# Ledger of designs, part 31: VH-VL binders against q9ut70

Target 1, 155 residues: q9ut70
Amino acid sequence: MTIYAFYIYSRKCECVFAHRWKPSDRNSMETLVSQLEQNSIEDDMEKLIFGVVFSLRNMVKKITADQDQFMSYTTSKYKLHFYETPTNLRLIFITNPKIDSLTHVLQQIYTTLYVEFVVKHPLYTHVPPSAEEGGINCEIFRITLDRFVRTLSCF
Short names: E, the ipSAE of ESMFold2; O, the ipSAE of OpenDDE; V2, 0.75 times the mean of E and O plus 0.25 times the DockQ between their complexes.

## First folded at step 24 (VH-VL; framework fv_namilumab)

Design ad2 (at its last look DockQ between E and O 0.66; V2 from the best seeds 0.00; counts 0 for: pae E 2.4 > 2, grease 19.3 > 18.9)
Fold by ESMFold2, look of step 24:
Structure ad2 (fold): chain C 155 residues (1-155), chain A 121 residues (1-121), chain B 107 residues (1-107)
Amino acid sequence: as target 1 above (155 residues)
Amino acid sequence: QVQLVQSGAEVKKPGASVKVSCKAFGYIFTGYYLHWVRQAPGQGLEWVGWIDPYSGDTNYAQKFQGRVTMTRDTSISTAYMELSRLRSDDTAVYYCAREGWYGYDNYFDSWGQGTMVTVSS
Amino acid sequence: DIQMTQSPSSVSASVGDRVTIACRASQSISKYLNWYQQRPGKAPQLLIYKASKLQSGVPSRFSGSGSGTDFTLTINSLQPEDFATYYCQQSKSYPLTFGGGTKLEIK
């Protein structure tokens, strides 16, 4: 299994949506969880991802003129793929480190799945509900996302 | 609202098999992992395994590997657990339980009413 | 396998009391610890997930805390409907394992 998790962060740097995939290998799943949780403060993976995404985006904006120049971050353990929408929604994949950038897939998720199932909801606002309010709580979006990601050749 | 409705009680002899069903209502059946957990009379809870109703993939506790088979029929939103070569210590209430939102979190946010399986000579 | 130890195995208390239940894991499970309530003759019901997050519809008198190996469930103002058995469950690794339970009884 190649794609480990998908996240959406709001412009307020809150995790408002999360989805993780179970690996087919039982032993790999324990190792994966341990790898993703390793940090000095023992926080949820969501908080770690926030710190990395926030730091990387600020660094790229200060160094380059092209806002899309730095769309991934790779370690020996995982690769973080990043896409920011025009409304400052931040879409993220966590994958094994060896696959190609999935930034174009993240953009496709926003323009096709998010627009279709979240934006067209009668109570939609451009600012998603806070994490305390349950975030983006749309069952059909989550399930459609899951099924779409499972069709990817790198999955 | 989410409901999991299980099949009725079963009485079996040692060496037989039992197949328990769990029908899902009020949510998209193939969108959530389903777990099986058992509870012997007067005892605590024991995890048996899970099934992904979308793919049919399963993961069984080692204790049950080789004796348990989990399946589903997506057309009727129903999961099944079959336990073979029954012994007296398999006497328990068997629950199906839905894994909560966001996956990989392994907490059970909805439970069936339970199915009593009694194995006696 | 990760062993989960609950204490006490039973507790007698009165309506209005504050009750705490401890759960100890044999190795670190970070915050991957859930709490369930089981009333007599009923299926378990989720109270707390990820150590401290309250499930929708659960009264605010329930709270959870802890990380690593030591966790607690607290009921701040015991109500008649709270007399039940409580189980902790680790959700970090397979096989998923439960504590032995804590039976909360009327004094």
Scores: ipSAE 0.489, ipTM 0.789, lowest interface PAE 2.4, mean pLDDT 82
Fold by OpenDDE, look of step 24:
Structure ad2 (fold): chain C 155 residues (1-155), chain A 121 residues (1-121), chain B 107 residues (1-107)
Amino acid sequence: as target 1 above (155 residues)
Amino acid sequence: QVQLVQSGAEVKKPGASVKVSCKAFGYIFTGYYLHWVRQAPGQGLEWVGWIDPYSGDTNYAQKFQGRVTMTRDTSISTAYMELSRLRSDDTAVYYCAREGWYGYDNYFDSWGQGTMVTVSS
Amino acid sequence: DIQMTQSPSSVSASVGDRVTIACRASQSISKYLNWYQQRPGKAPQLLIYKASKLQSGVPSRFSGSGSGTDFTLTINSLQPEDFATYYCQQSKSYPLTFGGGTKLEIK
């Protein structure tokens, strides 16, 4: 398993959806997210992740103007993949650093799963609920996302 | 409403095997990990392991490696835990528990009613 | 393995009281700490997850706090139905482990 976590942030920069996959080595391995969380981070991991992504994205925009897009950030320990929807949602994958860019996969998740099961939901208000309100609480979306991710060749 | 219904109490001799069932209602069975936790009489809670009902993947506590087998039948939304080579200290109430989902794993938001397993000579 | 230690093992209190239960981990577990309530003869029920997140349907008089190694469950204005045994559980790493429990008894 090389995909560790998935996040959705609202246009208000709130984490409205989070999922962490269990490590392939269930007895001895920890996901990167879990490891990062061991570093005595007092703040919510989701906020920290967004802060990093947001800062990097802004930096890219300032350096390369509108000609370049922030797609991924790689360290020796992980890779962060990024996609921003037309509605200013931010989708993020955290994976093994060896994994190629999954921006296209994030886009597909938005178009085929989020739009279908969340946006088109009869109770959708066109505004993702805040984290305080429980975020995106759509079971079908969650389950379908999980199954979809497991079918990825890099998983 | 989410419900986990377990099989009835069992009485076994040392060296025997026991298989406890846990049937799930009110949610998508294959959408949530199921854990097993046991509790000896008058004692605390002990984690046994989990199964992914979707894939059938399992993770057992080292203490139970080689003796425990977790399986599932998706057609009837039922999970099973089999414990072999039973000994007296295996006497406990065994619970199945659904792992809740909020992006953080390994908290149990729903529990079965428990199955008492008594091992006595 | 991560050892979880609860204190006290038992506590007596009256209806209306404020009760605090402590849970300590042998190593840092960040916020991966859950609290359960178990009434006599019943299965455990989830109260708090992720150290401070109140489970849906749980009264607001229950609250959790802490991070790292030290955690606290607080019950404000104790109700008759709150007399039970409480367990903390770390969800940081395998094997998952529970505290020894705290029995809350009526004074």
Scores: ipSAE 0.339, ipTM 0.798, lowest interface PAE 1.6, mean pLDDT 87
ESMFold2 (binder alone), look of step 24: mean pLDDT 93; pTM 0.950

Design ad3 (at its last look DockQ between E and O 0.67; V2 from the best seeds 0.58)
Fold by ESMFold2, look of step 24:
Structure ad3 (fold): chain C 155 residues (1-155), chain A 122 residues (1-122), chain B 107 residues (1-107)
Amino acid sequence: as target 1 above (155 residues)
Amino acid sequence: QVQLVQSGAEVKKPGASVKVSCKAFGYIFTGYYLHWVRQAPGQGLEWVGWIDPYSGDTNYAQKFQGRVTMTRDTSISTAYMELSRLRSDDTAVYYCAREGWYKGTDNYFDSWGQGTMVTVSS
Amino acid sequence: DIQMTQSPSSVSASVGDRVTIACRASQSINKYLNWYQQRPGKAPQLLIYKASKLQSGVPSRFSGSGSGTDFTLTINSLQPEDFATYYCQQSKSYPLTFGGGTKLEIK
């Protein structure tokens, strides 16, 4: 198992979508995401990811003046792949640390799946819906994203 | 609305097999994990395992490994659990249950079938 | 395996009462705990997931709290439909395991 989780954060730094992939065999009965939560002060993985994303953005801003749309951050246990849209929507993969960057895959998810199912969603009064409104609750977006990610060679 | 409809009660002899079905309505069957949970008469709940109806992947509790097989037929939105080499302590109501979806949360059961009583006796 | 211990095993109460039910895990499960209600002769129904989050359609008189090993389900102002058996279930690791149940009976 190499891709562990996917997240979307809004311009307001709210987690509006999250998806985790679970292992199917005995050797991987716990997810890496649940194990990471055990080693944190925070009890909510969404808050942990927010802290990493905010720290990464702050570090990048101190190194360069340009807004980088494609960034990654690697630890001994995981790699965070980050893509930020011009409207400050933030798309994130959490993966095995040895996986090559997937930031262009994140861009593809935005331009094809997010635009098609979330931006064009007939019932969303604003995009993305706020976390208070339940965030992105589109079943087709989740299922299509899940199936797309499962087709990746590194999955 | 989401609904899971299970096959009827079964009476079996020790050593036989039973196959329980669970038909899904009102949601995309292949988009959600399906679990099986059993409850012996007057007792609590025991997890048997799950199936991913999209891929067919399964994960069984060790206690049932080698005796249980979970399958599905996506064309009729139906999951199956087969338990072999039955013994009297397999007498229980067997439930199918859909795993709910909420961002970052796994392994909670937001919809349950009505249950199928399986009785194992001579 | 993670063992889940519920207490009490049975409680008698009246309509309008407040009831608390405890659930203890044999090791830390962070917030990965769910609560179910099972009315007599019926399948279980989800009340609370991730320790404290109310499932859609569940009345606000139900609440959950706790983290780590000790968890509580609270039912305020009991209604006639609340007389049932309640189960906790850990969702952190396989095999998924349930508490032994707490039967809430009318006094």
Scores: ipSAE 0.629, ipTM 0.828, lowest interface PAE 1.4, mean pLDDT 84
Fold by OpenDDE, look of step 24:
Structure ad3 (fold): chain C 155 residues (1-155), chain A 122 residues (1-122), chain B 107 residues (1-107)
Amino acid sequence: as target 1 above (155 residues)
Amino acid sequence: QVQLVQSGAEVKKPGASVKVSCKAFGYIFTGYYLHWVRQAPGQGLEWVGWIDPYSGDTNYAQKFQGRVTMTRDTSISTAYMELSRLRSDDTAVYYCAREGWYKGTDNYFDSWGQGTMVTVSS
Amino acid sequence: DIQMTQSPSSVSASVGDRVTIACRASQSINKYLNWYQQRPGKAPQLLIYKASKLQSGVPSRFSGSGSGTDFTLTINSLQPEDFATYYCQQSKSYPLTFGGGTKLEIK
């Protein structure tokens, strides 16, 4: 397994959805994300992830203006993939560093899964719910996302 | 409403095998991991393992490796736990439990079966 | 394996009392701690997950706190239905492990 976690952040920079996949090593629940959580400020892992992405994105914008787009950030331990929707949602994958950019996959998740199961949901108010409001609590979206990710060749 | 309904009580001899079933209602069966937890009479709770009903993947506690087999039949939303080479200390109530989901944080059990008493006696 | 130790093993209290149950892990489990209530002859029920998150449908008189190795379950204004055995459970690593339980009895 090379995909570790998936996050959605609202326009207000709140994590409204998160999913962590169990590691391929069945004897341990420790994933890279878990390790990061151990080293992060308690209860602020999601904020930390966003902070890093936000900072990097801003840096890219400042350096290259409109000609460059932040897509991914790679370390020796993981790769962070990024996609921002037209509605200013931020979708993030955390994967093995050897995995190629999944920005197109994130876009597909938005257009085919998020739009279909969340936006078109009868209770959708056209405003993504805040984390305080419980975030995206759509079972079908969660399950479909999981299944979709498992079908990826890099999974 | 989420419900897990388990099979009835079992009485077995040492060395025999027992297979307990857990049928799920009120939710997408393949959408949640199922765990098995047992409790000896008057004792605490002991984790046995989990199964992913979607893939069939399993993870057993080392203590039960080689003796426990978890399976599922998705067509009837039913999970099974088989324990072989039974011994007296396997006497316990066996529970199936659904793993809850909160922002991908798993490994808490938000729904439980009613339990199945398995008695191993000579 | 991560060992979970609960204290006390038993506690007597009266309706209306404030009760505190402690759970200690042999190593840091961050916030990966869950609390269950088990009434006699019944299956356990989830009260708290991830150290402090109240499960839906659970009364607000229940609360969880702690991080790392030390955790606490608090019941404010004990009700008759609260007399039961309580278990903590770590979800940090496999195998998943439970505390020995705390039996809350009526005084």
Scores: ipSAE 0.460, ipTM 0.834, lowest interface PAE 1.5, mean pLDDT 88
ESMFold2 (binder alone), look of step 24: mean pLDDT 93; pTM 0.952

Design ad4 (at its last look DockQ between E and O 0.46; V2 from the best seeds 0.66)
Fold by ESMFold2, look of step 24:
Formats: sequence, structure tokens, C-alpha cells
Structure ad4 (fold): chain C 155 residues (1-155), chain A 122 residues (1-122), chain B 107 residues (1-107)
Amino acid sequence: as target 1 above (155 residues)
Amino acid sequence: QVQLVQSGAEVKKPGASVKVSCKAFGYIFTGYYLHWVRQAPGQGLEWVGWIDPYSGDTNYAQKFQGRVTMTRDTSISTAYMELSRLRSDDTAVYYCAREGWYRGHDNYFDSWGQGTMVTVSS
Amino acid sequence: DIQMTQSPSSVSASVGDRVTIACRASQSISKYLNWYQQRPGKAPQLLIYKASKLQSGVPSRFSGSGSGTDFTLTINSLQPEDFATYYCQQSKSYPLTFGGGTKLEIK
């Protein structure tokens, strides 16, 4: 298992979707995502991931001065893959640090799954629905996303 | 609407095996993890393990390793738990439970089967 | 393994009372704590997940609070159907573990 978690943050910096992949009997230890929460003063993993993304995006902008879009960040424990849409929707993978960038996969999730099941959702009055409204609660989006990620060669 | 229906009560002798079934209704069976939890008479709840009905992957509590096998048949939306080399202290009600989905939260059980009493006696 | 300790083990109360039930984890579980109600002879039912989130269809008289190691379930204005056994369960790490239960009885 190389892909640990996937998140969507709204332009208001709220986590509106999160999915984590479970360890099987081959690995019954805590996931990396649980370890990040254990090593943080933040009690809410959604806010922890936002803080990391905010910090890393600001650092990249200062270094390049061209305001380039932040794409990924790697530590010895994990790699954070980041894609931001023009409307400031933010899609994130947390993976094993040795995985090549998955930014293109995040873009594909946006253009194929998010657009089809969330943007075109007949009952959502706001896209994405706010965290207070329950966020993205579309069952078919979650299941389709999970199955798509499991087909990736790096999974 | 979501419903889990389990097989009937069983009486077994020590050393035998038992296989409990759990049939799912009203949701996409392969889209949710399914857990097994047991409760000895008059006692609390004990987690046995989970199965991912999509892949067939499992995760068992260490005390059941080597004695429990969880399987499923996706064509009939049914999960199974088999416990072997039964002992008298395996006497319990065995529940299947569906894991709910909420962003950033796992391993909570939003729907439960009615339970299957397994009695192990000579 | 993370041990979950509930207190009290039983409590007697009257319809209309406010009751609190405590649950303590042997190490920090952040907000990965759930509460279940089990009526006699029935399967458990989810009340609260992620420490404070109320499950759909659960009356608003139930509430949960806490983070880290100390958690509380509160039932305001008890109703006859609330007399049951209540369990907490940590969902942070395997094996998943439950508290020993708190039996809520009618006086």
C-alpha cells in the first residue's frame, strides 16, 4: 500500500471530503495518517493537512516569485501531492515518499469524477457543499474514487 | 433501509467450527467495510476483525489470528465469519456491523445485524 | 492495545433526569471515539461518532464531548426508551476496543 489518503479542501479552506485506505492483515499497524495526527498538537486531521498545504504553498510562492502552482512536497515519511483548480478547490494525496508525483492523477479526478458526480450533482445548491452542510456526501463519488485509486499501478 | 440479516443460532461442541453469515440489503455491499463484533452472555463487546468486500482483504484481532476466517460472496451480498477450534469461552452473540462513512473518520459502526448466538458446550 | 474505561458501571435515574457517562482511554485517541446504545436483547446502535457528531435519527437530547483521553456522553431529559447499556469505542488503532459499558436503570 503506497497511497494513504485523499482530501478535498474548498476555497474557504474547509475539508469537504476525506478518504483513507486501511491496512490489511499484512500491516495491522497504524497508518501514516494516524501517525501524523499522533505527532501533531492539532486534534483535527483535516485542519492539520490544511496547515501543511498552506505553509508549503506559501514557501513555494516566495522561492519562485512567479507564483507557480504548488505541486508536491516530500519528507522521509510521506509525500504530499497537491492540485489546485482556478477556483481554488484543492485536491491532495498523501503517499509513500518514493512515489512519483500524482498531480496529473489529481487533475484527472477533478475533470472526470468531481465534475461528473459533484459539480453535476442534481441536489447540491452549492459546489462543493460546505463542511457545515455535510460536505461532499455523494456515495457514488466516494466509491468510484476509491475504486479508481485502487486501479493505479502505484497503489 | 440499510439492513444486515444474520444466520440463525448454532450449538457446537468444543473443537468444532462455526460459520456465521451476514446478508446485506439496501446499500452497495462492496462499497463499505464490514466488521464482526462478539458479546459473551452478560458481557461487553469485543472486536473480531473486518473484511473489505471489494477486495476480500481482512484484518483480524490478534487473539483470533489462526482461528478466524472472514470471506464474502459479492454475488449475493453476503459476508461470512468462520471460527475454528471452538472453546467454551467462544460462547457469544456474534454481530456483523457495517462501517459508516464520514470524512476523516473510520472504524465506527452505523448499522448492525441482529446477532447470531453461538453456544459451545459438551 | 488501547484500554477504554467507563464509569460508572451502572447508574439509576428517573425519567426527565440528566445523566453523564465518562469514558477514558489509556492513551490519546484524539477525537476517534464513538458511543453506542444497546437495549436489552437488541444489537447495539450508534449514537455518536467522532466524539461529538450525532448520528442521523438520534434524538438531540444525546450529546458527546471530549478529546484526547477523556470523553463524556450526556443524556438530557431521560426518556423511558433511554434505559439501556451504553458503550464507548475507540476507532484510532487496531484492535478496536470498547469500554466495559454503563447500565442505565430506571429508579
Scores: ipSAE 0.688, ipTM 0.844, lowest interface PAE 1.1, mean pLDDT 85
Fold by OpenDDE, look of step 24:
Structure ad4 (fold): chain C 155 residues (1-155), chain A 122 residues (1-122), chain B 107 residues (1-107)
Amino acid sequence: as target 1 above (155 residues)
Amino acid sequence: QVQLVQSGAEVKKPGASVKVSCKAFGYIFTGYYLHWVRQAPGQGLEWVGWIDPYSGDTNYAQKFQGRVTMTRDTSISTAYMELSRLRSDDTAVYYCAREGWYRGHDNYFDSWGQGTMVTVSS
Amino acid sequence: DIQMTQSPSSVSASVGDRVTIACRASQSISKYLNWYQQRPGKAPQLLIYKASKLQSGVPSRFSGSGSGTDFTLTINSLQPEDFATYYCQQSKSYPLTFGGGTKLEIK
């Protein structure tokens, strides 16, 4: 397994959805993300992730203006993949550093899963989910996302 | 409401095999890992292993490797645990338990079956 | 394997009392610690997950704390239905392991 975690942040920079996959090593529950969390509160970790992405994105914009966009950030331990939707949602993958850019996969998740199971949900009020209200609490979405991710060749 | 309903009590001889079933209700069966945990009479809880009902993937405790087999039938939302080469110390209540989901799978059990008593005696 | 040690093994208390149960891991498990309640003749029930997160439907008088190797389950204002056996469980690594249990009895 090379995909560790998936996050959705609202336009208000709140984490409204998170999914962490079991590690490939069946002897431990800890993924890299889990290790990064250590003894920190999950909310703090999510904020940190967003902070990094936000900062990098802003730097890219300042350096390249509109000629470039933030796609991914790679370290020796992980790669962060990024996609921003037209509605200003931020989708993020955390993966093995050797994995190629998954921005197109994130886009697909938005268009085929998020739009289908969250936006088109009968109870959707056309208001972006907020963390205060529990975020995206759609079982079908999370299950379908899980299955979709597992079918990826890089998984 | 989430419910796990297990098969009835079993009495077996040493060396025999037992297969316990766990039928799931009230949720998407393939959306959650299922674990098996046993408890000997008057004793604590012992983890046996988990199965992913979606893929069929399993992870067994080393103690049970070679003797335990976990399977599932998705068409009837039922999981099975088979334990072979039974011995007296396998006498226990066997529980199936659903792994809860909190932003992923974190190996905690939010729903339990009622348990199946397996008695191994000569 | 990670060994989980609970203390005390048994405790007597009265309704209304404050009860504290300790759980220690043989090595750091961060916050991968869960608490279960088991009433006689019944299956265990989840109380707390990730050291301090209260399971839905569980009364607020239950709380969990701790990180690393030392954890605590606290029951404020003990109720009659709380007399049961309590187990801690680490979820950091396989095999998953449980504490030996703490039996809470009525004084």
Scores: ipSAE 0.773, ipTM 0.909, lowest interface PAE 0.7, mean pLDDT 91
ESMFold2 (binder alone), look of step 24: mean pLDDT 94; pTM 0.960

Design ad5 (at its last look DockQ between E and O 0.43; V2 from the best seeds 0.63)
Fold by ESMFold2, look of step 24:
Structure ad5 (fold): chain C 155 residues (1-155), chain A 122 residues (1-122), chain B 107 residues (1-107)
Amino acid sequence: as target 1 above (155 residues)
Amino acid sequence: QVQLVQSGAEVKKPGASVKVSCKAFGYIFTGYYLHWVRQAPGQGLEWVGWIDPYSGDTNYAQKFQGRVTMTRDTSISTAYMELSRLRSDDTAVYYCAREGYSRGYDDYFDSWGQGTMVTVSS
Amino acid sequence: DIQMTQSPSSVSASVGDRVTIACRASQSINKYLNWYQQRPGKAPQLLIYKASYLQSGVPSRFSGSGSGTDFTLTINSLQPEDFATYYCQQSKSYPLTFGGGTKLEIK
């Protein structure tokens, strides 16, 4: 019952921000869960998330509305929580599969943290920097995001 | 601009304890994990553990479990490593190192202190 | 624990030479491998993280490659400041472990 990672994908389906949380105990015997949290999550999850984002991009193209989009994807090992902003940013949590929806948390991260520290930044552009340009590289956003997520009861 | 400044050299007898400090400059101290790494004279590098300066949580290599304590004082942006029950083979330069950040990648050291020589001799 | 083996232990080379240094892990570490340079009497400095990404401020003559168990650090054209000891370090699992080092000496 933990939150493993947070990602932002651009409307171009590029990962422009990623943060992974350290497990509570890495000094124990390597287990399947521990391996997935510390050893494989960045490699495998980024590819899984790309597949989910690609599938949702196709679904969003078929549905038109003046409102936010949301989806989830659950496996026996992980739950992916998805929130798409009206500007087609895709905010994602990877968590324990038993965690309740975090859509409201993803919305809050966008409206309070992303807007305050990324959108209101003097050098802000409407399109986030590409992954090759370094993506969203805002120290205050990262630190504040990390601290906010650590306050969640499900963390 | 990122700088880690460590306390001066220490000479200790076997069985004593030593506490090394690491003061951070030029970045948000509580926003980055700090690691401790040591290097015996003429030898390679050995990881001791890390501290999260925000929460105070720690993780130690098993070799040091029970003998090492890592702490910090966020009001002065300073981390500490205390090693107890010293032995002659604890003689080494002890480095503090800041964990870097790159799109979720962790456990690498993008800034290092100058090192603190700890000599344990009878 | 994941054991890291570096080869060679030392290399003699001249300014302008191309040098490669190998690092092998005892089990797969995917791309979770970092390289450090330690000049005599100085603290280590990060060169490359995640196998192939150059740290900011590191000259482009340094490059890294590899995945799984076998990794290489390449210095394309040696400069006088490159004569140092080089360490690899895995970041796949705890305890974090370093290679034994490769000392690069001037001929």
Scores: ipSAE 0.638, ipTM 0.825, lowest interface PAE 1.4, mean pLDDT 83
Fold by OpenDDE, look of step 24:
Structure ad5 (fold): chain C 155 residues (1-155), chain A 122 residues (1-122), chain B 107 residues (1-107)
Amino acid sequence: as target 1 above (155 residues)
Amino acid sequence: QVQLVQSGAEVKKPGASVKVSCKAFGYIFTGYYLHWVRQAPGQGLEWVGWIDPYSGDTNYAQKFQGRVTMTRDTSISTAYMELSRLRSDDTAVYYCAREGYSRGYDDYFDSWGQGTMVTVSS
Amino acid sequence: DIQMTQSPSSVSASVGDRVTIACRASQSINKYLNWYQQRPGKAPQLLIYKASYLQSGVPSRFSGSGSGTDFTLTINSLQPEDFATYYCQQSKSYPLTFGGGTKLEIK
């Protein structure tokens, strides 16, 4: 298993969805999570992840004069994959560092799963990020996302 | 409403095997991990392992490795736990429990079966 | 394995009282701590998950706090139905482990 987590952030930079997969080595994943959590508030990890991605994205834009796109950020322990939708949603994967860019997969998740099950879902409501379940409370989306991700060759 | 209904009480001899069933109602069976937890009479709770009903993947506590087998039948939304080479200290109420969902694998149990008493005696 | 220690093992209280139950982990578990209530002859029921989140349907008189190694379950204004055994459970690492339980008895 090489995919660790998936996040969706709103245009207001609030985490509206988060999902973590059970790793083959839970301790390794928990170590990564611990490094990101700072042991303070439950939402700190999600905020931290976004902060890093946001900062990197802005740096790329400034350096490349809007001719380049932030795709991924790799460390020795993980890789962050990034995709921003036309509606300014930010989708993020956290994976093993050796995994190739999943930006196209994120785009597919948006187009085929998010739009279908969240945007078109009549029960969709945006909930404040303080809610434990996140802003997207759509079980079908979650389950379908999980199944889809598990079918990926890199999973 | 989420319900987990387990099979009835079992009485076994040492060395025998027992297979407990847990049927799920009121939710997408393959959408949630299922755990098994046991409780000896008058004692605390002990985690046995989990199964992913979707993939069939399992994770057992080391204590039970080689003796426990968790399976599922998705067609009838039923999970099974089989424990072999039973001994007296396996006497306990065995619970199936659904793992709640928050941000993924948080390993808390939001729904429980009613429990199955397994008695191992010579 | 992470050992979970609850204190006290038993406590007597009256209806209306404030009760606190402590749970300690042998190592840091961040906020991966859950609380369960078990009434006699019944299966456990979830009260709190991730140290402080109240499970849906659980009365607001229940609350959880703590992080790292030390956690507390608080019951404000004890009700008759609250007399039961309470368990903490860590979900930081496998194997998942439970505390020894705290039996709350009527005084």
Scores: ipSAE 0.766, ipTM 0.899, lowest interface PAE 0.7, mean pLDDT 89
ESMFold2 (binder alone), look of step 24: mean pLDDT 93; pTM 0.955

